# Ledger of designs, part 169: VH-VL binders against Cytochrome c oxidase assembly factor 8 (COA8)

Target 1, 167 residues: Cytochrome c oxidase assembly factor 8 (COA8), of Homo sapiens (Human) (q96il0)
Amino acid sequence: APERGAERRDTAPSGVSRFCPPRKSCHDWIGPPDKYSNLRPVHFYIPENESPLEQKLRKLRQETQEWNQQFWANQNLTFSKEKEEFIHSRLKTKGLGLRTESGQKATLNAEEMADFYKEFLSKNFQKHMYYNRDWYKRNFAITFFMGKVALERIWNKLKQKQKKRSN
Short names: E, the ipSAE of ESMFold2; O, the ipSAE of OpenDDE; V2, 0.75 times the mean of E and O plus 0.25 times the DockQ between their complexes.

## First folded at step 15 (VH-VL)

Design jg4 (from jf9 with light chain D93S E94T Y96H; framework fv_ebrasodebart)
Fold by ESMFold2-Fast, scan of step 15:
Structure jg4 (fold): chain C 167 residues (1-167), chain A 124 residues (1-124), chain B 108 residues (1-108)
Amino acid sequence: as target 1 above (167 residues)
Amino acid sequence: QIQLVQSGAEVKKPGASVKVSCKASGYTFTSYGISWVRQAPGQGLEWMGWISASEGNTNYAQKLQGRVTMTTDTSTSTAYMELRSLRSDDTAVYYCARDQLYDFHKGYSPFDYWGQGTLVTVSS
Amino acid sequence: QAVLTQPPSVSVSPGQTASITCSGDKLGDKYAYWYQQKPGQSPVLVMYRDSKRPSGIPERFSASNSGNTATLTISGTQAMDEADYYCQAWDSSTDHVVFGGGTKLTVL
């Protein structure tokens, strides 16, 4: 645990002492996992001099993240509902309730759960295949625009170097 | 044709017991369970419990535990629901309904076919 | 015991869309089922596992379930759709089936 006395302090221009938060990051940052998708959202840094090409890349990455989070949130919810119904049905055929005497949720053995995972994967195979196809297309587009942005930055840097030589 | 045919109406005194039957036809009886649901006059549906036709395993609603017993007779494809220590608030139409056991290939469809209902009146 | 709340009545004109809601805490985390009951008759399953339609149920019936609310939607409502509608879910806290209070759909 970091010692409280090691916290940074800074003084405002008016001379007032205050708590000093960590300096602002000029890069993308990663948040905690989403409750439903279990994916970490990326919060994209927006530079003041963002080019139209850089804006296209950022928006494409943001849209892809929204699409990806929506897909996995829906998939995880479907998995959870189906898993609960499978467990409930199997316990029901054994004459058992969903909770133990201690109040904990009743569970099936590993072999029974393996059957559930196998069947769930099997019936969702086509859905995952279409997801992989679209994921591939989206990442190809992102990689392409990343390359274009990299080339633009190299070109601009070369222009700056040439300008310095001329001046 | 899939059918669930229930026994006729009953009039009982408080403290008595009633046993309602539900005869299934048109499907393999032991491949499904039977749930029992009741409906008091002018009120909604209330689940009472479930029985497996193949194994005889049961699961009963908490508030009826100790008063209800569900059984099956596979030789006649008939399910039974016995309710003991009857009270005036047990006056209701009692339904049996087919409860499809979970199957990944066929899916799950609880209460896909219902009996016609049996009116049980508890009066002094 | 968990409670599923439905409006007691909904009225629509023939040909209009009827929407019947069923609300419960985290209901969208469970599968919802819908039953139709006409006066003097037994209930009939009209929707299962949130949005699936049994064989023989008209395509004008559809349903959804998300968050705290499941919804049964009847498009192009007909006089024959006039009935009581009940939602149903599994209650993991009581290990039991729970039904909503029912909604009387009037087509007039």
Scores: ipSAE 0.013, ipTM 0.592, lowest interface PAE 7.2, mean pLDDT 81

Design jg7 (from jf9 with light chain E94S D95G Y96H V97W; framework fv_ebrasodebart)
Fold by ESMFold2-Fast, scan of step 15:
Structure jg7 (fold): chain C 167 residues (1-167), chain A 124 residues (1-124), chain B 108 residues (1-108)
Amino acid sequence: as target 1 above (167 residues)
Amino acid sequence: QIQLVQSGAEVKKPGASVKVSCKASGYTFTSYGISWVRQAPGQGLEWMGWISASEGNTNYAQKLQGRVTMTTDTSTSTAYMELRSLRSDDTAVYYCARDQLYDFHKGYSPFDYWGQGTLVTVSS
Amino acid sequence: QAVLTQPPSVSVSPGQTASITCSGDKLGDKYAYWYQQKPGQSPVLVMYRDSKRPSGIPERFSASNSGNTATLTISGTQAMDEADYYCQAWDSDSGHWVFGGGTKLTVL
C-alpha cells in the first residue's frame, strides 16, 4: 500500500499518530488527517514578536480547529457505530453472519445502505444546521480578527516609513 | 477507573541498569502514549521521554539519548522504562504518565493521569 | 538548562489570592500546563492548555498565558492548596516537554 513507503523511513521521529510539526518551522504546518475526524490539523507558526491581537487570532483559530476536530470526530464515530448497528440488524434479520466466508466484514449493497444514509442525515439534520451556523459564526470572527491584524500591520509599516523619512 | 500502577522501589550500584514498569488500566492502552518523568530528591520534574502504545515509536530527552529505552507490552497494557549505566545523580522517583501530543477531544494532551512513582536509589 | 523560570516560593495567608508565574521565551505562543504536587504524592494536573480546568479541580483555580509569562492564580487560597506547583510546555524545536523549576506555595 502507498503508506508502506512512509513507514520505511528512518527519519520519522515519533510516528504518524503523534501530531508533531517539523522543528524550527517558519510557516504554518499541516499534519496528516486525524484518524477520527478525518481533518488535517494545522500547527500555527508563532513569530517571536507576536502582538496581543495576533495571539488572540491564533488562539481563536486553534480553538476553532479543536471545536471542528471534536465535532467531526464525534460525528464520524456516531456514524460508524450506527452504520455497524444497522448492518448487524439487517444481516441478523436475513439470518446471515457478520463475516463473509473469507473472514471479511459482511456488507450490504448500495441500495440497502442508501436507506441508512437517508435516515442518518434526516436524524442529524438539525445538528448539522447548528454546526453550520456555528462554523460560519466562528469563521466570521476569524475573518474579522484577520482584518484587524492586517490593519495593525499596515499601521505599523506606515509608522516605520514615517520614522525613516523623519530620521 | 483510569489507573497507572508502577513497580516497586529499587536499589542499584553505579553502572547497573534498572527497568521500571507501568501497568495501565481503565482505558484503551493503545489509544495513548506514556511519558516518563523523574524527580531527584528535593528537586523538580524532568521529562525523560515518550512512547506510543500503538506503534512503539519513541522520543527521548537529548540528555538521556543512548542510556534509556522505552517499550510497551500491549497484551498486558504495560509500559517499561530501562535506564542503563546508572550514576548517583540518577537517584530519583520515576513516574509514568498518560500522554498524547494531540487528541481530537483535548488538543495538545496534558499528563492527565500519573503512576504512584518508583524510587530508584543509586549508591555504593 | 531550564527554559521555564518559576519563583522558588510564594507565601499567602488563607483566603488571599496566590499568583504563581512561569516565564519562558515565547511561552505565550505555546500552551501552558500546571501540576500540583503534595509531599510524598504524584503530581496532579490542575490546569491545561493555558486556562482550562480538569474535572474535580476547584473553581478557585484559574490561569492565563500571554507574552513570555504564564500565571496560575488561586483565589481564596486554602491550607489544602499548600504544595509545589510546576508549569509545563511543549518545545517544538527540540520535540520535548519542558517543566518549570517549581514553586513552593506556603499558606501561613
Scores: ipSAE 0.000, ipTM 0.484, lowest interface PAE 15.1, mean pLDDT 80

Design mg25 (from mf2 with heavy chain G56S; framework fv_ebronucimab; at its last look DockQ between E and O 0.49; V2 from the best seeds 0.64)
Fold by OpenDDE, look of step 16:
Structure mg25 (fold): chain C 167 residues (1-167), chain A 124 residues (1-124), chain B 111 residues (1-111)
Amino acid sequence: as target 1 above (167 residues)
Amino acid sequence: EVQLVESGGGLVQPGRSLRLSCAASGFTFSSYAMNWVRQAPGKGLEWVSGISSSGSRTSYADSVQGRFTISRDNGKNSLYLQMNSLRAEDTALYFCAKESPFDYLWGTYAFDIWGQGTMVTVSS
Amino acid sequence: QSELTQPRSVSGSPGQSVTISCTGSSSNIGKGYDVHWYQQHPGKAPKLLISGNSNRPSGVPDRFSGSKSGNTASLTISGLQAEDEADYYCQSYDSRLSGYVFGTGTDVTVL
């Protein structure tokens, strides 16, 4: 029985963005685009007196970021792989080599590539729908918690002002 | 079925190393933060370590800081705990625990799924 | 390691109501971090019982309720049943530890 080669699902390596902001930074930092997802990671600042609500917001943002990074890293990898396979398949069908006579990588025309994009989008339509749904859900939640944190901060500032007036 | 299965526990001498594994099934492993929680015989629960969904962020209890390393392989749906410089006080049943989905209203993170645990005994 | 303080044991008769307290500090429950509750039967893994102070996961009976006030969270079991005999643990986050913290655990016995 031929050993069915376990298709190594090339999972995009969890690109731990090695971006380390300066230790003394009191702000969120935006790193360079990740090589797999092409998304710029944000290093979230953790205040010394982070409130539970602020922590929830930060965690949600971080989780959402990681979710996005993973999704797009995998999507881009899949896209690149399938694109290459498509090109190779089409070139082979045309009896063309992978390289032109000039030694350049053989490419397909825009029309042929349009077919690939259409097929790819069609194949991944449901995946994108779920992604979009979850993206909206997450961002709505983030916005909601941002509002809560803003209110908390306002309230805390008001309390501090009252306490200073009473002394 | 959503399941976590721990493995790699055993009897080890003090100062030795052990690596625990947790195999996840029935859910999108890469979407959830994971934790290790231990329970010494006849004792309560103790949080040991946590790791974010991507593995980019890790946290440790003070009791294991610098000795234990949490990691994950999302491609294998696996969580790991490398335990170095083991001590007698590390003797416990080690549970793999999944964090619950983010509650979009309350923003709560509870441990909603647990494995059955793997026993680690550190003894001379 | 800082633990949340629970009574060692609580007992009640079938049909009675029992309450388990979980007392923290200004770095955890008192700071406003949520409290979760777990039930653990002998030789079993913990089961999430209450999430976010008062939320019941699906499949958890309504006789279980959670509350939080100040530095103390409470789990109430109304209409105590024989099957409720178990260890109960509260859990929260501690800002000083930068990690999760469990309660000392409470053994609930049904008399």
Scores: ipSAE 0.717, ipTM 0.889, lowest interface PAE 0.8, mean pLDDT 90
Fold by ESMFold2, look of step 16:
Structure mg25 (fold): chain C 167 residues (1-167), chain A 124 residues (1-124), chain B 111 residues (1-111)
Amino acid sequence: as target 1 above (167 residues)
Amino acid sequence: EVQLVESGGGLVQPGRSLRLSCAASGFTFSSYAMNWVRQAPGKGLEWVSGISSSGSRTSYADSVQGRFTISRDNGKNSLYLQMNSLRAEDTALYFCAKESPFDYLWGTYAFDIWGQGTMVTVSS
Amino acid sequence: QSELTQPRSVSGSPGQSVTISCTGSSSNIGKGYDVHWYQQHPGKAPKLLISGNSNRPSGVPDRFSGSKSGNTASLTISGLQAEDEADYYCQSYDSRLSGYVFGTGTDVTVL
């Protein structure tokens, strides 16, 4: 490790990621974007004396992250798959090949691709409505429990001060 | 109809392996954490293992850690329990159980849907 | 320490109330973790009866009620009926075991 055997100067070039998680951390931290979902995972810190309420908040945040990653990974796959199927179907109805004369994969122009985007949005409208509803429900719950944890921590600090004075 | 159906139980000798399956239907399987709970004949319930909704986080009772592996395939709506190095004390009816939706008041997850169980007997 | 303590059996006449205790330790109920209750008839899967100490799921009669104080939770069946004859289990989380823990089970007999 740099801290154990040699001095390292922390010089990061411009335009390069500064991601360098500490070996010992007492805070949550955010990793690089996931390849499939394109979402940044949160790596949750678990304190040694985690309260039951703090555990409830952490589980809610962990499950919400998993739910969100699964949704977008599935949507990205579905989008890519249906996009290629749409292109293939439209090329076939035009009597065109799947590849150009240069050998490149044939595609549709922007106006033709707009039809795909309209059809995809229409087909998936209800699914995205349910996602948005559940996203807001989860965020409200997380915010609510963050408040409860904050109050618990304040109350515990005040209780410790009261016990010290009472002795 | 919401249901969980376990399978894969049977008679097996000590030291051998067995894989249990649980097929889910009637709900969005990938939205919920899942658990295995066992009940030895004439005895009470014992939690065995749990897995998060995506499958990325798992937990095990001390009695099975290192021998059992929980997994899930959200594409097949299926939960699995790989049981290695089976012992006589693993003899039980094995249930799969779904965790409930988040409770806004108490923030807790109960086991709200259970399967019928599959019997595992470990005997010479 | 691997399970929550419940009485082996409890009995009552139809129409009476019975209470089942569930006693844990400082690593589970005593730390503040929630308690859930399950009913199990012979040869059947457990059924969720009470969640989050006192919440009744849809379809559970209001004669079932739960409470928690200190390291003890209680399930009360008021107006006992013949179909309430079953085994009852409490459940909580244990921080030492990093997992769920069930009670020893209580056989409720309707006289």
Scores: ipSAE 0.665, ipTM 0.869, lowest interface PAE 1.3, mean pLDDT 85
Fold by ESMFold2-Fast, scan of step 15:
Structure mg25 (fold): chain C 167 residues (1-167), chain A 124 residues (1-124), chain B 111 residues (1-111)
Amino acid sequence: as target 1 above (167 residues)
Amino acid sequence: EVQLVESGGGLVQPGRSLRLSCAASGFTFSSYAMNWVRQAPGKGLEWVSGISSSGSRTSYADSVQGRFTISRDNGKNSLYLQMNSLRAEDTALYFCAKESPFDYLWGTYAFDIWGQGTMVTVSS
Amino acid sequence: QSELTQPRSVSGSPGQSVTISCTGSSSNIGKGYDVHWYQQHPGKAPKLLISGNSNRPSGVPDRFSGSKSGNTASLTISGLQAEDEADYYCQSYDSRLSGYVFGTGTDVTVL
């Protein structure tokens, strides 16, 4: 029966900043940075003879990548939106337009922006704490499964060596 | 409580299209892969399609590949199945199902939450 | 087609034990992929009963147990009760199909 990989059929959707890497590469490869998260996506090569344990590790890594990508895309969009709203509000309060006489975007000085950064960090403190907790949990799980895969490969090599010595 | 509610099913003629929706509540929708599973009247379960937590990876059963498109909108806590070129053999109750959280010890992904299903009948 | 094979039906009396087999091939259960079990009462959605061969979700009685050996997984229901009357489905992953596969289903009757 022809081999058909649900994983090999996975592709990034067409759309804004979605990158569609080749599915049939013989190696993992890294794409350009995502427009929203600024993170580089990794396309995972799926070996023909991937073990169930290797699939678990790959799925964990893929899900962790997507979780991380979503978090930072949403965080960056929220930051940019709230920053822009803060600047517009402050410029309006000062009676200033959105652009300088030279046509450049009007900006606030570092001391004025410090208020925004403090409020943004305070508002998002709990969210960032949950992110850090989950990031550590995911990386510990990835390390654990990497260890399991390594042990599986050692065991398989030892079994193969024992089989070669047996007659 | 965690819930999945399907909608969009109905009677449709062969060769036409139908779009199913699944509304999720009571959990962080964007953290979990989602699946569509169907059950023809009086028959067993058949996996149809799956989508990763962000929507960047999709997979399909051979029976629907090229005809069905799975998608999701994490901002609306919604899962979709666009069904094109419908055939009589697509007649079934369509369930949406959530994959369980990754088990850090064993790495299992079972379908832990299911909706009640929406009936799709393809007949002339 | 390449779906997992289960007996059509099993029956038992209240208090007895019944076992449902789920037989696959070298591309699924035999390769080492996990097996999950679902219970479906008439007119209702499936409910996860056993995950990852032998793990019980919260709320599932310890009367339900799962095991896996070679190409075959088994679901055992001990102390059979009237409410256990339902259809039971196993599920695994198949590397040749690159997708999930379900068993043919088993109707459990309590007599």
Scores: ipSAE 0.698, ipTM 0.883, lowest interface PAE 1.2, mean pLDDT 86
ESMFold2 (binder alone), look of step 16: mean pLDDT 92; pTM 0.947

Design mg26 (from mf2 with heavy chain G56Y; framework fv_ebronucimab; at its last look DockQ between E and O 0.54; V2 from the best seeds 0.60)
Fold by ESMFold2, look of step 16:
Structure mg26 (fold): chain C 167 residues (1-167), chain A 124 residues (1-124), chain B 111 residues (1-111)
Amino acid sequence: as target 1 above (167 residues)
Amino acid sequence: EVQLVESGGGLVQPGRSLRLSCAASGFTFSSYAMNWVRQAPGKGLEWVSGISSSGYRTSYADSVQGRFTISRDNGKNSLYLQMNSLRAEDTALYFCAKESPFDYLWGTYAFDIWGQGTMVTVSS
Amino acid sequence: QSELTQPRSVSGSPGQSVTISCTGSSSNIGKGYDVHWYQQHPGKAPKLLISGNSNRPSGVPDRFSGSKSGNTASLTISGLQAEDEADYYCQSYDSRLSGYVFGTGTDVTVL
């Protein structure tokens, strides 16, 4: 059964409004950076009268965001792990300790680290090419459906103007 | 071969818990949303729960909201359903199902690959 | 629980056409959400038969066709064959549930 919820007066009025402006004025919200991917997730606004086409676009955008977050979270963790392994293996080869005399982690200079970056990029070149291809495919699809939603909204506005003229 | 294999079903008393697993193989598991669908003996299909490709978003049928928890481990290619406070009406064959790729022209998703199911029986 | 309405059973002789209806409401099919169809043989898992109202996945015979109008979707099996004897389910999205909903199921019998 439907529940007719009555608003209750709080003893301490909320500083955060639960009122949402008319559907057309509400927008997506961008959250803080994800710890592992360093990408900001988008919190997608769900309008009260979301159309099936709008729902398709929202799901596509949500899934694309998740795909992108997963890719970069995995790449960032792999990069960090392999970087430390490279540093440790090169220090061992040079006969140096893993820590300086002061107890800080030993590092390699910029020229030495350039070998790591080159090797990492070379090993992951194919994976990044497939990522770029899929990114473009997803971006084109999102743009296509954004256009379809825009046309739907224009049509609905024109239909509303016809109703006002007839009423 | 693309395959989904459910496990963890069994006989359990009302009010108890079970954890179902679904092992995926033959496709990139982390690329697809996943769902649980159940079928009571002699009855039709009923959607139970869904989870997005990363696990960030979940959804539940009203009949299981608050009692069941869907989760996934993309590193193990596995989908899970934690079922708490089980009731006799939860007795069913539980399937895991993969959502199809997004159709970039028409925007359709369907459940294109299904497991064989694992039987959950809740009775005294 | 909200569900899509299908006839309990439909029967036909080999070579005949049968049509299975799937009737929803204004929160699912009637709102414009897509309808998918699944075939389930006894003791087997469901298989996707029709997606997006009318699209046949690879490997599904041409004798299966789907359509949708208003709050009703239809699956038609033209040239009914013995292996088509199974249960058939429609599925859609429901905006009130923010989730999926299945039809009640139809038992197709080949005489």
Scores: ipSAE 0.582, ipTM 0.822, lowest interface PAE 1.6, mean pLDDT 84
Fold by OpenDDE, look of step 16:
Structure mg26 (fold): chain C 167 residues (1-167), chain A 124 residues (1-124), chain B 111 residues (1-111)
Amino acid sequence: as target 1 above (167 residues)
Amino acid sequence: EVQLVESGGGLVQPGRSLRLSCAASGFTFSSYAMNWVRQAPGKGLEWVSGISSSGYRTSYADSVQGRFTISRDNGKNSLYLQMNSLRAEDTALYFCAKESPFDYLWGTYAFDIWGQGTMVTVSS
Amino acid sequence: QSELTQPRSVSGSPGQSVTISCTGSSSNIGKGYDVHWYQQHPGKAPKLLISGNSNRPSGVPDRFSGSKSGNTASLTISGLQAEDEADYYCQSYDSRLSGYVFGTGTDVTVL
């Protein structure tokens, strides 16, 4: 029996219950939104005969995805934290409690929150600029490698057709 | 300065466990895949394990598969290698190695930064 | 474990050119995976010399060059200097192992 070389699939660390696609899947799978980043992770399929170019593309996509997940997870946490701090600070300044008389969480009005958003965006402007730059860079690279992989696949198909005609 | 500092090496008996640590500084640790590479005394380099930037994907050499576990804490800028069921053949200097930034033209993944290594000796 | 095959040692006189070969198989170099080269001085960590077959990182002298053909990669050191005395390792990826592989290493001596 030919020992099917167990394709060592990259395994996720055991501790995170991450969406695992079916083992027999030949397609990329999209998971549910991550609770921190709110981004849907993609589980990239690894073909048995993955070419070096396909591997590079997959790795780039994976790295880019991870980069995005980390960025937005951190950004969302920072945003949430700063938002809460802002609200608390403003409520305190107004002499208001964190809860209304009805026991509901005290909120700020839309105008006050607009100030928070403006300040937050201003404070994080540079960070967002760098993110956008890197996002474009990564996506251009991905597109470029997608093109290379497509060409490789076309070429391989042509070679196979020629070989079949010669036999 | 970009630096990797390994720790946790030592003398252990066969069958025992050891945990290696690698502390990263001077770069955005969470942005890079990390690897462990070992070198037995007077021998060549051997890749041991790799982990993606997020820690989602891990890979292992056949020689350590099922015995070693690579992990990372991006909040602590730390890489770990849990080594279980240690064997004499695991005796080596263990290096932490950072993967290079993705070459957007060539798509290369080399190990651009290395630690000085931590020595693991497995002996009865 | 599948290793890339390197000559055990290479020697040359100062100013000469030496070439280190790294021979793989159809599952690594021959499949088209990139080859990287590292220099390791005694008691030191490896240093990246060549990335992606022929790319030289900043700070690496131009006397180091890499090439790849078929299943074999080559590192050429032109104008050999005393400081080039070290161990040299090639590295690639192997699809069968689903992991990185190193060469057996080459000891370069300057005569």
Scores: ipSAE 0.655, ipTM 0.859, lowest interface PAE 0.8, mean pLDDT 89
Fold by ESMFold2-Fast, scan of step 15:
Structure mg26 (fold): chain C 167 residues (1-167), chain A 124 residues (1-124), chain B 111 residues (1-111)
Amino acid sequence: as target 1 above (167 residues)
Amino acid sequence: EVQLVESGGGLVQPGRSLRLSCAASGFTFSSYAMNWVRQAPGKGLEWVSGISSSGYRTSYADSVQGRFTISRDNGKNSLYLQMNSLRAEDTALYFCAKESPFDYLWGTYAFDIWGQGTMVTVSS
Amino acid sequence: QSELTQPRSVSGSPGQSVTISCTGSSSNIGKGYDVHWYQQHPGKAPKLLISGNSNRPSGVPDRFSGSKSGNTASLTISGLQAEDEADYYCQSYDSRLSGYVFGTGTDVTVL
């Protein structure tokens, strides 16, 4: 059981941390857009010897990304669902079919859709205000921890320099 | 108000499978990472598995890696643990536990809410 | 399979203070990861007692205090009371295991 612990697979992907010679050559990367949120996920590079403070920053950034992804996935699904319900309801009220003669989904004109967009935005106004508040709060926290990490790195470099001079 | 309720435990033979569930209420389930922690009879706590708020990231203790799968359904406020290839040493009371909100000054996460647990006994 | 070492038991008389140590290694407490403490009464779920080395959640008496130095964290219970009879567990994160680790647990007995 100790030997299996030494080969743990939940650590950073093989070949990333071990063979990244300069820090600037090992980067975060941006993935394809999520199916539901339409946002591109950032896959965070985990340094070879990540400090606890660096882990706190990474965890905050990852949690913020997942929070943001879930918010927009839910908003996009709600928007699409309510939009389809609105269109189908209006078309049925008019006695029209759900598809055009060309076989494409029947749509309402911009003037007819204006009521839906206005209602949707109005209904979600408070939700978006709370989202913006949380978004700024999270980014201030991320900036604060980035500053802590920078200070830690400076302190560690100074410590290492002092150790070398003491020899 | 805020609570976690585990279910799905029982007596099972070695080598077989069992699926645990944890129902969350009284808080925004989708906002928090969740964990499974077990406790063998008369023994201490052992972390088993964790899952991020969206379900995108998962982690496992070495003792269960490759055998257990953690998952969540945020639409149903539910956490799951699929347990395969069960062994006698998996016998334990299984707790689900919620991570606390990130402390923006100190960056602290702790397990702030726990369920009462569901007993899994692996025996012939 | 606990990675953090605690004394098996500690005891004290009502009104006294007891301290429980939690000793880790360079991959967890010694690396600087936070330590949390949980109280578990017999037949009950664990309850968060101290978070992030020294923070008390609402409802936890100020008799409970936590500290951390080097490879060791400590939980101190002052003014020991009968209801403090319980098992106490420390918890941290371990970078080698990429996961959470708990202490071996300490049984507190009030004489």
Scores: ipSAE 0.674, ipTM 0.869, lowest interface PAE 1.2, mean pLDDT 85
ESMFold2 (binder alone), look of step 16: mean pLDDT 92; pTM 0.945

